# VH-VL binders against Gas vesicle protein F (gvpF), part 25

Target 1, 213 residues: Gas vesicle protein F (gvpF), of Haloferax mediterranei (q02231)
Amino acid sequence: MSDNLYTYGVIEQEDIELEIDGVAGAERVYTVDYRTLSAVVSDIDTTDPERTDEDVQVHNTVLQHVLEYDGGRTVVPMSFGMAFKNGRTLKGVMRGARRALRSALNDIEGTVELGVKIITSSEGGVSHDAIRADIGDRLSELSINETENDLFSDRLVVNKSYLVARDRRDDFDAAIDTIEEEYGDELTVQYTGPWAPYNFVDIHIGADQQRGR
Short names: E, the ipSAE of ESMFold2; O, the ipSAE of OpenDDE; V2, 0.75 times the mean of E and O plus 0.25 times the DockQ between their complexes.

## First folded at step 13 (VH-VL; framework fv_concizumab)

Design r53 (from r47 with heavy chain S106K I113V, light chain N36D; at its last look DockQ between E and O 0.66; V2 from the best seeds 0.69)
Fold by OpenDDE, look of step 13:
Structure r53 (fold): chain C 213 residues (1-213), chain A 124 residues (1-124), chain B 112 residues (1-112)
Amino acid sequence: as target 1 above (213 residues)
Amino acid sequence: EVQLVESGGGLVKPGGSLRLSCAASGFTFSKYAMSWVRQTPEKRLEWVATISSGGSYTYFPDSVQGRFTISRDNAKNSLYLQMNSLRAEDTAVYYCARHTYYDFWKDHRAFDVWGQGTTVTVSS
Amino acid sequence: DIVMTQTPLSLSVTPGQPASISCKSSQRLYHNYGEDYLNWYLQKPGQSPQLLIYYVSKRFSGVPDRFSGSGSGTDFTLKISRVEAEDVGVYYCMQGTHRPYTFGGGTKVEIK
């Protein structure tokens, strides 16, 4: 068996073992420790995994599971495709990125990322600007940070990612419900998450580090 | 056949204005976000402007913000770029580019159709 | 702004041999919970750019399977398994994750 490890994310040091589907058909997700950090990993037969829609989904799903597992935890997500030759190599990468990882964990401690997309169902309804202002204000009050994504369709009113404290997640959920109730059939809301804070963390792990060089 | 055809390029003095047009055919123009991308004489590609499918939203880089305006006429299958206060660094081949089409739940972050380009030269 | 750095600047390849182009971003390109908006374009001599790869590894319609994209984090690669004469041109990577959208400086591919 290959000693290669696919990495999903990094958490505070914790021993986790999950019998869930992992990338490239793995059936076990577990942690590899380096000091106060734990990498969430699964076994893989390559250091260059194929990027498929399926595995990308699996990657995200694993992170979501870890994020919510046993009461939840802070997770620094890794981009898809981060595979390392072996545990030693992974630990080396973690060593090199320790400061950045710790900083990231501190920045997003106790938080999750939520995605909100809202489209109008009819033409000539409520002003998009009014909707955007109203919904934006409501959700901004409940979030720590937010990112605005591009609106490529005129039917798209809101396309944002929110960084939300875990203890405010219920409030955020309730706000979404209220929005859906108030606007009724005029809007369609795509509410996604919780996610590891992909849009609020920037970790640089280079290819050289991935290759153990 | 899906096609984009740019026009309106030419020679203009610094501080001058120019309006580019792009004629689209072979697809439902109103469903696609559109962009302008320019290629400098040094062959660098630069994103210039984006407009949503219906024209309600526009985006620009800082380099052209306030000077350029992007618009569209879906009834005429046309995209426009109004360029004001032109500078020497605006000299380039300007391409009309279509964003990839996905539903509104996905972002359209690639350009799958390009026109032949129209040349804009800003020189004293 | 995200800086996209391509290497090499130029590549001369014998027909039938593989080619590899690197694109590095100054920051992570991950967006929308699973997608990296990294695209590859080819501009053939005297032509407009054409889309080859989108979302790091997805081949655009009509693009031969000898083209493949890969990468993660800030490091991305375009590979041509067997370079053909028709593959001559300048290749550009582009990130669409954050405004302003930015392109790499290009890699010129020539045939020996």
Scores: ipSAE 0.809, ipTM 0.907, lowest interface PAE 0.5, mean pLDDT 92
Fold by ESMFold2, look of step 13:
Parts: structure tokens; C-alpha cells; sequence
Structure r53 (fold): chain C 213 residues (1-213), chain A 124 residues (1-124), chain B 112 residues (1-112)
């Protein structure tokens, strides 16, 4: 087979090997070291993997597993489709992106991303402004940072990602439970995660340049 | 059939105002977020404004923030763009655009229906 | 603002031959939850833009299967497997991930 490596993300140097489903039918996820960093990879037969909904989900599932595995760790996630010809090429990209990768690891140390979307269940019910203010205050106080997506439906009153310290996750979970109990069937909550903090890192150069587009 | 028809374009001096309208038909207007997109004389496309399906949320780029207002009247199937303090660089063809209705948990922010456009010229 | 850079600016294509258009963003467009809002539009001569591809790779209803989209992160591609006369016009990519939403500068496709 080929020496190509599909890359999921970067962690502090650590030897990991997992027998789990990977992108493009891979059965194994492991690490390739570059000094104090490790890339989380699978073997792959191409440097241009097909983007399917199934493989995007596999990519995200691998990242989630690595995020939580064996006590958990900080993971800088990569975009889908980053595959490299061989280990030398991958290490060259990591060398070029070393400063950005280190900065990203520092920025998200000890954190996870949690996603929250909320719609109102009833027309003409509780004021949307009051709901947004109440929920916003509660969840923002429990997070380090947040990003907001645009709201295209008036029923969608919250669409945010939160950066949350791992030791505050139980408090955040409890806040979500309390919100659901307090509002009952007036709201529907979609609460997702934990995720590697994809929305809170800015890795858009170096890593993509050697993919061979 | 689904249709969007813009009107209200014209010639305006710098600093002037103009109000664009977009009449929607052939679909349930109140289900869809709507946008205005303009095309400059250089053929560049620029997003101008977005309004949520019920009208509660509006979004603008910095270049028009405070000068333009977007609104809708769902009872009349109509979208509006109020343009104040017009500048020469606002000269463009203005399109009314419908966002795809995928679902409110996830959307792909694509414009699946466009009107024919109405021309706004800001000059001496 | 996210700058969307399209290359080439112009293509002259022999009928029946493939065409490929690149769109690069100045910032990652995020895709880990399916929030990668990269779209492609075609504006035929004298017409309004029309949607071809949304969410990077999904063809809009009625778009021929000779059109395909791919990419991730900052690098995206529209391919036409066999260019036909009706495919002439200007192609635009657009990102809707980060406000302000921005378009590429366009790629003009002509038959030669």
C-alpha cells in the first residue's frame, strides 16, 4: 500500500494507537511525532480523499475519541481532507506550522467545545429577547469564550459554540438541564459535544499547503 | 412558480436615499430568510443585508451598517431595502435573494432564488 | 473580512473538455459540524446568478452531474467534467461561514 497519511489533528507529543474506524475505511488511528508534537493519523491510499457525509462524521468521531481517550488531552483539530504523501511530508508541514500549532495548543489547553442550539416550540410564547438574555447570561458565565452563528429563523433563539474548561463541564451540563426543566416544552435544546475546539483555533495555513491540491 | 421581482432602482445623487422593494410569489415567503446582494459595474458580487424569516434578526456588512435598513412584510410577501447616505460605490444592480430552506438546526447559507435585479446609480 | 480568491480569472475551453476552478479563502471556513458554507453560482450572459453547488459538494436540484465541488479548510474546487455551450458565463464561489459573507472575484468560462 501507499505511504499516505490522513491527518485528524495535532496533540502534545504522545504515543497513541487505536483500533477504531478511520476515514476512507481505515481501521487504525495512530500518532506520528515531530519533536514535542504528535499528528493523529490514519493510513490512506490517496492525498485527495473524497468528502462524504459519512467520512466527515468519522473524522469528527476520531477527534472526539482522541479528545476523551485515557484521561483526555488537548487536541488541535484539522479540517477534513488533510492527507500527506508520507511521514516526511507531514513532518515538514508540522515544522512549518510549529509556532501556530503551539499557539493553538496553548489557547485551548484543558478545554472542550460545547454546541448549543435552542428553538422556541410555541409561536407567541415567552419573549425571545428575555430567553436569549437569560440563557446567554447563564452559559456565558460558565465558559471561557463563545462564538455565535447567525439566526435565520425567528424560532432559533440560540446558536452558539462555547469554549469550556474541562473542570466546568459538570456545571455547564447542569445549567443546560436546569434550562430545560425551567422552560419545559417551550424550548427545544440541541446540546452537543464535547468536541475538540474547532471553532476556537485558527489553523488555516501551512497544514493545507502540502496536501497536493 | 417561485418568483422574486425587484423594483425601486434609479438615479440618485451622492448623499441621497432610495428604497428598493422585492415582491415574492409562488412560495411561503414567511418560511425563508431573505437577503440583498449587489453586483458592481466591475461584476463583483457583494452581500448587502440579511433578514430572518420573521424579521427579528438583521445583518449587514460594515460598509452599509447604519446607512441601510432591511425589512419585510410577510403579510404582503414583500422585502425592502432602505438605502440612505448613498455613495458612488453603492452603484450596482441589486438582487433580492432567497435563502435555501434546509432546516433551522442547520443551513448552508446558499441563495436558491434570485430576482432579475434593479439598477441603482449614484452619480452627479 | 474573508477574501475569496478565484483562479483562473478566465477560461477558454474546447467543448467536451474538462474545466476546473479554484477558490481559496483567507481563513478556514470550519467543517467539523457540517458548518462549511461554501457555495458556487453561475451567472449566464444577461441573467441573474443561479445556485450550482452548496455545502462544498452538494449539487442543487436540476444541476447536471457534470458539475462537482470539493475541498475543505481554505481550498475549494469546482469541476465541470465536460463543458457544454450552456455552461458559459461567470462562476462565483461564496462563503457564508463568517460575516460579512463574501464572494470570489469570478471566473469567466468561454467556449473556444
Amino acid sequence: as target 1 above (213 residues)
Amino acid sequence: EVQLVESGGGLVKPGGSLRLSCAASGFTFSKYAMSWVRQTPEKRLEWVATISSGGSYTYFPDSVQGRFTISRDNAKNSLYLQMNSLRAEDTAVYYCARHTYYDFWKDHRAFDVWGQGTTVTVSS
Amino acid sequence: DIVMTQTPLSLSVTPGQPASISCKSSQRLYHNYGEDYLNWYLQKPGQSPQLLIYYVSKRFSGVPDRFSGSGSGTDFTLKISRVEAEDVGVYYCMQGTHRPYTFGGGTKVEIK
Scores: ipSAE 0.597, ipTM 0.819, lowest interface PAE 1.3, mean pLDDT 88
ESMFold2 (binder alone), look of step 13: mean pLDDT 91; pTM 0.942

Design r54 (from r47 with heavy chain S35H I113V; at its last look DockQ between E and O 0.76; V2 from the best seeds 0.00; counts 0 for: grease 19 > 18.9)
Fold by OpenDDE, look of step 13:
Structure r54 (fold): chain C 213 residues (1-213), chain A 124 residues (1-124), chain B 112 residues (1-112)
Amino acid sequence: as target 1 above (213 residues)
Amino acid sequence: EVQLVESGGGLVKPGGSLRLSCAASGFTFSKYAMHWVRQTPEKRLEWVATISSGGSYTYFPDSVQGRFTISRDNAKNSLYLQMNSLRAEDTAVYYCARHTYYDFWSDHRAFDVWGQGTTVTVSS
Amino acid sequence: DIVMTQTPLSLSVTPGQPASISCKSSQRLYHNYGENYLNWYLQKPGQSPQLLIYYVSKRFSGVPDRFSGSGSGTDFTLKISRVEAEDVGVYYCMQGTHRPYTFGGGTKVEIK
C-alpha cells in the first residue's frame, strides 16, 4: 500500500473525515495535521497523478465539499497534482509553507470565491458597456475583491471572479437572481461556486518539496 | 485547410510606422480571438497583442501599449497590427496566431494556429 | 510579469531515448478554479511554432502520444517518451493565466 498523499487544500487545524470520491479513485478524504494547520488529503498510489478532466473535477468537488462542510470553513486551495510521498513529507512541506499558509488563511478568512460569466444571447439591445457597468456596480458592492478575466468573445460581457464574505453570499445570490430577472432573455449568466479562493490566494509550493528533497 | 498568412513586414527606421496584415482562411474567422506574437532575433517569443472575436476587446503588454493597435475585419478575414513609434527592440518576426476555441464559457488560452511570420526590422 | 524558466537550455538525445523539459513559473498559475493555462510549443527548424500541449497535459490534435505534459503549481514538465528525428527543434512553454502572457526561453532538442 502506497503511503502517498494527494492534497486538495489546507484549512485551520481540524479533524475531518469524509467518505467522498477523491482523486484517482480514492474513497476517503481526511486531514493531516501540522500544528495549527490541516491538509485535506486522500490516499494515492503515485506522486505524479495523471491530469484528467475527471480528476480535476473531483479535485474541485472535494474542495467544495470541504468548503461547505458543517457550516463552512476557510480553505486554501492547492493546485491539482500536489501529491506527496508520505505524511512526513507533507508535514515537511506544510512546515516550510506555514507562514504563507497562515497568511493566506487570514486573508481569505470567512470568504468564498464566486464566478460570474455573462454572455449576450443576441446581437443588439442594451449596450455591453451599460450592462457591464450596471452589473459590475451591483456585484462589486457585495464583494470584498474581484478579478477580471480576459474576454476573448464579443458575446462575453462579464467574466469575473468575486471574493465574497460568506455572510454576504445570500445577498450576492439574490443580486444574481435579480440581474437574471431584469435582463431576461438578453443575457445568459453562468454563476459558479462557492469555490475556495483560487484567484485570491498565492502560495508557492515547488516540485522539489513534493519529492521530499 | 486552416491557414494564416502574414504580410507587411519590412525595414523601418526608429520612430517609423508599419502595418502588418494577416489573412485567415479555412475557418470561421469571426468566431476566434486572434493574437500577434513576435520572435526576437534571440529567438524569444513575446506576446504582442490580442483582439476578441468581434474586436471589442484588445489587450497589449506594457512594452507596446500606446504604440501598437490591433484590429480586424471579419468580413475580409483579416487581422491587422498597426505599429507606431517603432523601436529597435521591436525587431522580430511577427506571427499572427489563432486563439484556441472551445466556447464562450471556456477557452484554452493557447495559440493553435500560427502563420509563417513576417519580418520587421527596425534599424537606423 | 510571470517569468517562465525552462531547463535545460539544450538537450541532445539519442533516438528512441526519452527527453524531459522543465518549465517553472515565477508565480502560481492558478486560475479558473483549478485550471492551469500552461502550454507547450515546438518550433521546428525553419518553421513557425506549433502547439503541442495545452492545459498542462492535453495533447493538441495530431500530436503523437509520445508527448506528455504534467505539473502543478509552478513546476511543469514536458516529456517525450521516445525522441524521434522529427522532434528536433526548440520547445517553449507558455503561461496564459495572467497578462502579459509569457513564454519560456526555449529548450533546444537535438539528436545525437
Scores: ipSAE 0.802, ipTM 0.902, lowest interface PAE 0.5, mean pLDDT 92
Fold by ESMFold2, look of step 13:
Structure r54 (fold): chain C 213 residues (1-213), chain A 124 residues (1-124), chain B 112 residues (1-112)
Amino acid sequence: as target 1 above (213 residues)
Amino acid sequence: EVQLVESGGGLVKPGGSLRLSCAASGFTFSKYAMHWVRQTPEKRLEWVATISSGGSYTYFPDSVQGRFTISRDNAKNSLYLQMNSLRAEDTAVYYCARHTYYDFWSDHRAFDVWGQGTTVTVSS
Amino acid sequence: DIVMTQTPLSLSVTPGQPASISCKSSQRLYHNYGENYLNWYLQKPGQSPQLLIYYVSKRFSGVPDRFSGSGSGTDFTLKISRVEAEDVGVYYCMQGTHRPYTFGGGTKVEIK
């Protein structure tokens, strides 16, 4: 059997083992400890996993499950494709990044990321700016932070990620429901999450993180 | 055949202005975001401007922000770059480029069609 | 700005042999729940750039299957399993994850 480990993210030290689908056909997701941190991993036969739409979705589903499992926890997500030759190599990377990982865990403690994309049924114009401002004000009030993603279509009036405290999630959900009811067929909303906060962590790992030593 | 054709390049003195045009054909122009990308004499590629499919959203790097304006006329299948306060470092071949088809729920942020370029030289 | 560093700067390849080009970013390119907007372009002599690979590993329409892309985070690779004469030119990686969008410095591929 290979010793390679595919890494999904990092959490506060905790023993987790889940029998769920993992990347590259893995059927078990578990943790590898390093001091006060645990890496969420699965077994894999390569350090260069193929990026497929299916496995990207699996990666995100694993992270979402860990985020919410057994009362939930703070999860620092890893990019797709972070695989290491063995546990020793993984722990070495965690050692080198320990300060950054701890800082990231602290920055996002008790939070989730929520994604909002809103597409208007009408063409662009002044009313789209007013819609963006109204929705922006309502959702920003309920969030700790937000990032705006680039807008490549004029029908896309909101494309934002929100950092939201777990105890404000119900309020955020209700605001989305109210927006959908108030605007009716004028808007189509894609509301995603909760996610581990991909857009609100500053994690830098060296170029060799994708290959063993 | 999908085609992009740039025009309007030339020699201009520092501080001058130039307007580039890009004529699109063979696809539904109004469904695609568009970009300007330049290639310097050192052969470096630099992103210069982006405009959304309907024209409401524009993006620029700091190096050209406030000096360049991007616009489009979807009725004429045309993309424009207005370049003001030109500097020697703006000397390049300027390409217009088409954004990959924007799925509102997914985006690949790739430039799948490029024109042949128009040369801008900024020199005394 | 994210600096995209390509290695090698130039390579000469015997026809039929593999080639590999590295593209490393100065920052993590992870975006939108696992999305990486890392693309590869080929500029053949006297031509404009053309898209080869988008979204790290997806081949653009008409690109031969001897081209493959991989990577994540900060380290990305373009591989050509069997280099052919038509593959000569300058290869550029590009990141579209964080504005300003930036290109690598290029890798010149020649046949020897």
Scores: ipSAE 0.617, ipTM 0.850, lowest interface PAE 1.2, mean pLDDT 88
ESMFold2 (binder alone), look of step 13: mean pLDDT 91; pTM 0.942

Design r55 (from r47 with heavy chain I113V, light chain Q27K R28M; at its last look DockQ between E and O 0.70; V2 from the best seeds 0.00; counts 0 for: grease 20 > 18.9)
Fold by OpenDDE, look of step 13:
Structure r55 (fold): chain C 213 residues (1-213), chain A 124 residues (1-124), chain B 112 residues (1-112)
Amino acid sequence: as target 1 above (213 residues)
Amino acid sequence: EVQLVESGGGLVKPGGSLRLSCAASGFTFSKYAMSWVRQTPEKRLEWVATISSGGSYTYFPDSVQGRFTISRDNAKNSLYLQMNSLRAEDTAVYYCARHTYYDFWSDHRAFDVWGQGTTVTVSS
Amino acid sequence: DIVMTQTPLSLSVTPGQPASISCKSSKMLYHNYGENYLNWYLQKPGQSPQLLIYYVSKRFSGVPDRFSGSGSGTDFTLKISRVEAEDVGVYYCMQGTHRPYTFGGGTKVEIK
């Protein structure tokens, strides 16, 4: 009975309705339009959803579904917890952020984010610098952009997020496979995605906007 | 009991050098990334340096880059901060801080253990 | 550098009453899959900072359930449901998503 809307992300104007699990037990994910934009939403009974590991996972899963739905699309992700009082409020937020959202969509058009973590199986084996250079070069060549994450373990060789064109996704996947094959048991690769480009968009939507203030 | 104990603080003149030490106990030191965080006289907290669990990777803010070095001796359960070319703005209480346990599945970037701090005063 | 802005600067609370502290980042704190490395610390008088909340909403071991963290986007909040005398001190938010890691300016909590 609540009019509150939980928001996952923003896409180009499109009517989507998915019967998938949403945050806080929602069973339907759909779009709310504002001009050339559509917010991906689900119904929720609060504007301050509890941040649980489960719902964070659901949030990301929904975005992943939307990202890959019907051949794929460009998705500007929203942070977990972006719930609005009603559709009017959400549209107001979209109006205020329209320019930024359009810019973001243009910047990441046709792209996905991929996560790569590579850990060595031993502390004293192959040169980490050599591995990092080799793998780094291979993956950089296939990417539009990348972000380097902190390395807090000496066994961690690579910890990066890559922005990859959708049409190069297969090439990137193949490169990962090749890396795993070539290095064998020497390395463990954690390969994740595709994700909405979290690390490659810069949008500012504040809590005050959520409250219609 | 998990504990970090800093030492080496003191009064130095601008341009001088100082070496801080941190003694760790109560946990497997070599499994944790470590950092130095300082608190200014105005009570602002500033990240100063981070070193990976094995010491292969180090990170610094621009404010101390090139002047400070961070190192560790896992055999001695010790963390160090070598501070060169000290400036007045480096005056602070320096804390040794442990990062939350890190694995490639979970990248926690919080400081879950802090020492009592050692005071560094840079003054002419 | 990411600027962390805390409000209010100080808060005087009657014991048993709730408290709320805001922390705003100048940039989104996305990491990997949209993870946010936002932490809260309490520095009690004469003591070192101690971890309260990590990863936006996860309570550190031993932290009472009256403490809770929440937030989205660039806006984060620490709440104390029922403030006790032992909660007096300065609270700091910290982002660990992007180097350099940066702290808020602190919020002083006092008892009326």
Scores: ipSAE 0.796, ipTM 0.917, lowest interface PAE 0.6, mean pLDDT 92
Fold by ESMFold2, look of step 13:
Parts: structure tokens; sequence; C-alpha cells
Structure r55 (fold): chain C 213 residues (1-213), chain A 124 residues (1-124), chain B 112 residues (1-112)
């Protein structure tokens, strides 16, 4: 009875079924249990799904729904394209990664990831370090952790991801609004999320876990 | 024709210095982040440095941090790598590489144009 | 540093037959909300590297559709559906997700 399963992420054991669009035209997203863990999955006709912009976005949208559904929960995200021949194979992978998955769930408990990118109206301005320090001070106080991405354009002065407790999200939103008000048309802010905390989790599911799928 | 041409390679003793240049043509140089990538005699590729489109942000691996600096002169369509305190393991062909570009919001982490390379040999 | 391990190290292919090259990272590559910075380059004999595939699966302009990339997590694959004489050279994967950006050790493809 087992069909191929596309996997979005892992949560604490919970029975979930969502009637939403999934990868490769799936219309139902549900859970497969292994001990204290549940994999969030949908049905798929291959173990080597095509990576398209549409399906990558669907993958992320599913994760966002699970992250926020019914009061929200902690989600350990998987990369796009993790598909397995059947439920037995998937459970074998979860068995092999159980310690890493449990550790990740514990590390990110009760959190979401928020993304902040900021472009200035000018290139390479000297005051950009001061702007970055000001914004950094204000947002770091509201977060548990942060990562910095490389800056390839001098107009992109902030490119950070923040790990934020769910109960501090409103404060973080307000800080972004205040920054936009204070800087006006000097800055353009791209504020994204909530995301499952990709940048704050490191799950090693190696090649031998994926071989023969 | 989009083109990158490196120069300035040569034979240098350990502890010496060398400055590489890369001349860009056929595209708007100032819009692109640029990198140096080297290829060792064993044909291993190693990222060496990245500089943002306007020159304000630079990035290096630990292996060259503090010894190498990257700079650009957008008016001259030129990229530079200043290499100090050279070691035998810095022996390589050095390529100038242009990052892909989509928009200001995106990360540009692929190299879509490469020069022909200039050879640096560090030998005592 | 993230180690990128390519297999096989060398591959001899009959013209017109498929080829497959694997690249495994020592750490899960960052999934930037739909962007994964796993790239493939080809260095033909006597030439500089050239971009084939970026973002795991996107073909660079002018790259024939016989080249395809796939993969997720730590495991990535470049496939050539029908190898031609012009495909000879050394193939490198690269991760641009985590600094320092690192390349695989290369896979040499030859015609048999």
Amino acid sequence: as target 1 above (213 residues)
Amino acid sequence: EVQLVESGGGLVKPGGSLRLSCAASGFTFSKYAMSWVRQTPEKRLEWVATISSGGSYTYFPDSVQGRFTISRDNAKNSLYLQMNSLRAEDTAVYYCARHTYYDFWSDHRAFDVWGQGTTVTVSS
Amino acid sequence: DIVMTQTPLSLSVTPGQPASISCKSSKMLYHNYGENYLNWYLQKPGQSPQLLIYYVSKRFSGVPDRFSGSGSGTDFTLKISRVEAEDVGVYYCMQGTHRPYTFGGGTKVEIK
C-alpha cells in the first residue's frame, strides 16, 4: 500500500491533514509517524522530483502553513526534493536521523525565522555602517540569534536572518515598522517570513540515506 | 563580447608580494560583484576573494584573510588582488570571475564569466 | 569548511550514452526559501571553467538541455542524457551557500 512520499519537514508527533496544494500537483498534505516524530508529506509519483520555481514555492508555502496551523508548532524543514519510495523507507531515514532531528526540534523550540533585507537609495554611502549598526542594535534585542549573508551590491546594506521567539514576533514587526517610518524613502525594506528556521538548523541526512530512492 | 583578462602573475619567493589585475570589457562592470578563484597544480579550485559591485564589502576564506586584499576601480573597469606574505601553497592559476546578477535583493553566488587566468608560482 | 565530495573521480563514456556525476556536501546546504546555491562548472581541456548549472537545476544560458541538475540536502547530481565529444573535460560542483565557498574535487569525463 505504500506510494512514494514527498517530505517537507519533521515535527513533534502529531496527526495533521491539510487540504492544500502540494509539490507536483498534490492536493493533500499529511503526517507519517515514527515514534515521537512525524514527517510532513504528500503523495508523489517519483523519488526524483523536478525542481521548478513553482514547486519550490509550494514546498515553502506548505511549511509555512504547518508552522502556523492550529496554534503553530516547531518545524524542522527539509530541503526541496526529499522523496522516498514508500512509508517504510521514509521511517528508515527518520530512524537513522532520529537523534539529529530531536536535537534540532529542541534547539528551535517555539521559534520562527524572519528575513530582513534593506536597500538604500544610493550606492556605497559612508553612513551605511551606521545604519547597519543602528538596525542591528534594535533587531538583535528582539531575537535569539541571527546570521549575516554576504552583501554583493553596495545598495544592499542589510541581509540578515533572525531567529525569533513566537511571542516576540509582534515586537519585531513593530520594530520593522518603526525603522521604515524613521528612515522614510532613504531605505526600502524587504521583510519576510515566518519561515521554518532553515538558517538555524543543520540536519545531516547523508548520501547513504538517499541512495536508491 | 564579455571578457575578463588577468595579468600580473609570475615567479615569487616565499614571503614576497604580487599584485594581480583583471581588465573587464563588454559589460557594465560596476553592476557586478567580482571574485578571484584559483586553481592549484593538482587542479583543485579554491575561492579566494569576493568584492561587492561598488567595492564596499569584501570577503575572504581564512587561508588568505589578512594576507590578501581585493579592490576594484570601476572607472577603469579593473579588479585587483594584492597578495602579501606569499606561501608555496598559494601557487596556482588565478582566475578573475564575474558573479551572476538578477537584482539588488538576490544573492549572486555563481560565476558566469571567467578570465583565462594568470599563473602565480611561489617557490624558494 | 564544507567538503564537497564528487564521485566518480573519472568516467569513460561511450558517445551517445548517459553520464551521471554525484556531489555530496559535508553539511546540509542552506535552502534560502527556494534558492540553493549548488552550481556545476565544466572545464574543457585547455580552457577556463564555464558555468553549466546554478541553483541546483537551472541551466545557464546556451547550455544544451541534455544537461540537468537535481538534488537536495547533501546529495546532488549532474546528468548528461547523451554525451557528445564537446562534453569532454572536468566537471566541478560548487556550494555558494556557506562561506568559505567550496568546490568539489572534480570528475574527469572522457569519450571511450
Scores: ipSAE 0.623, ipTM 0.829, lowest interface PAE 1.3, mean pLDDT 88
ESMFold2 (binder alone), look of step 13: mean pLDDT 91; pTM 0.942

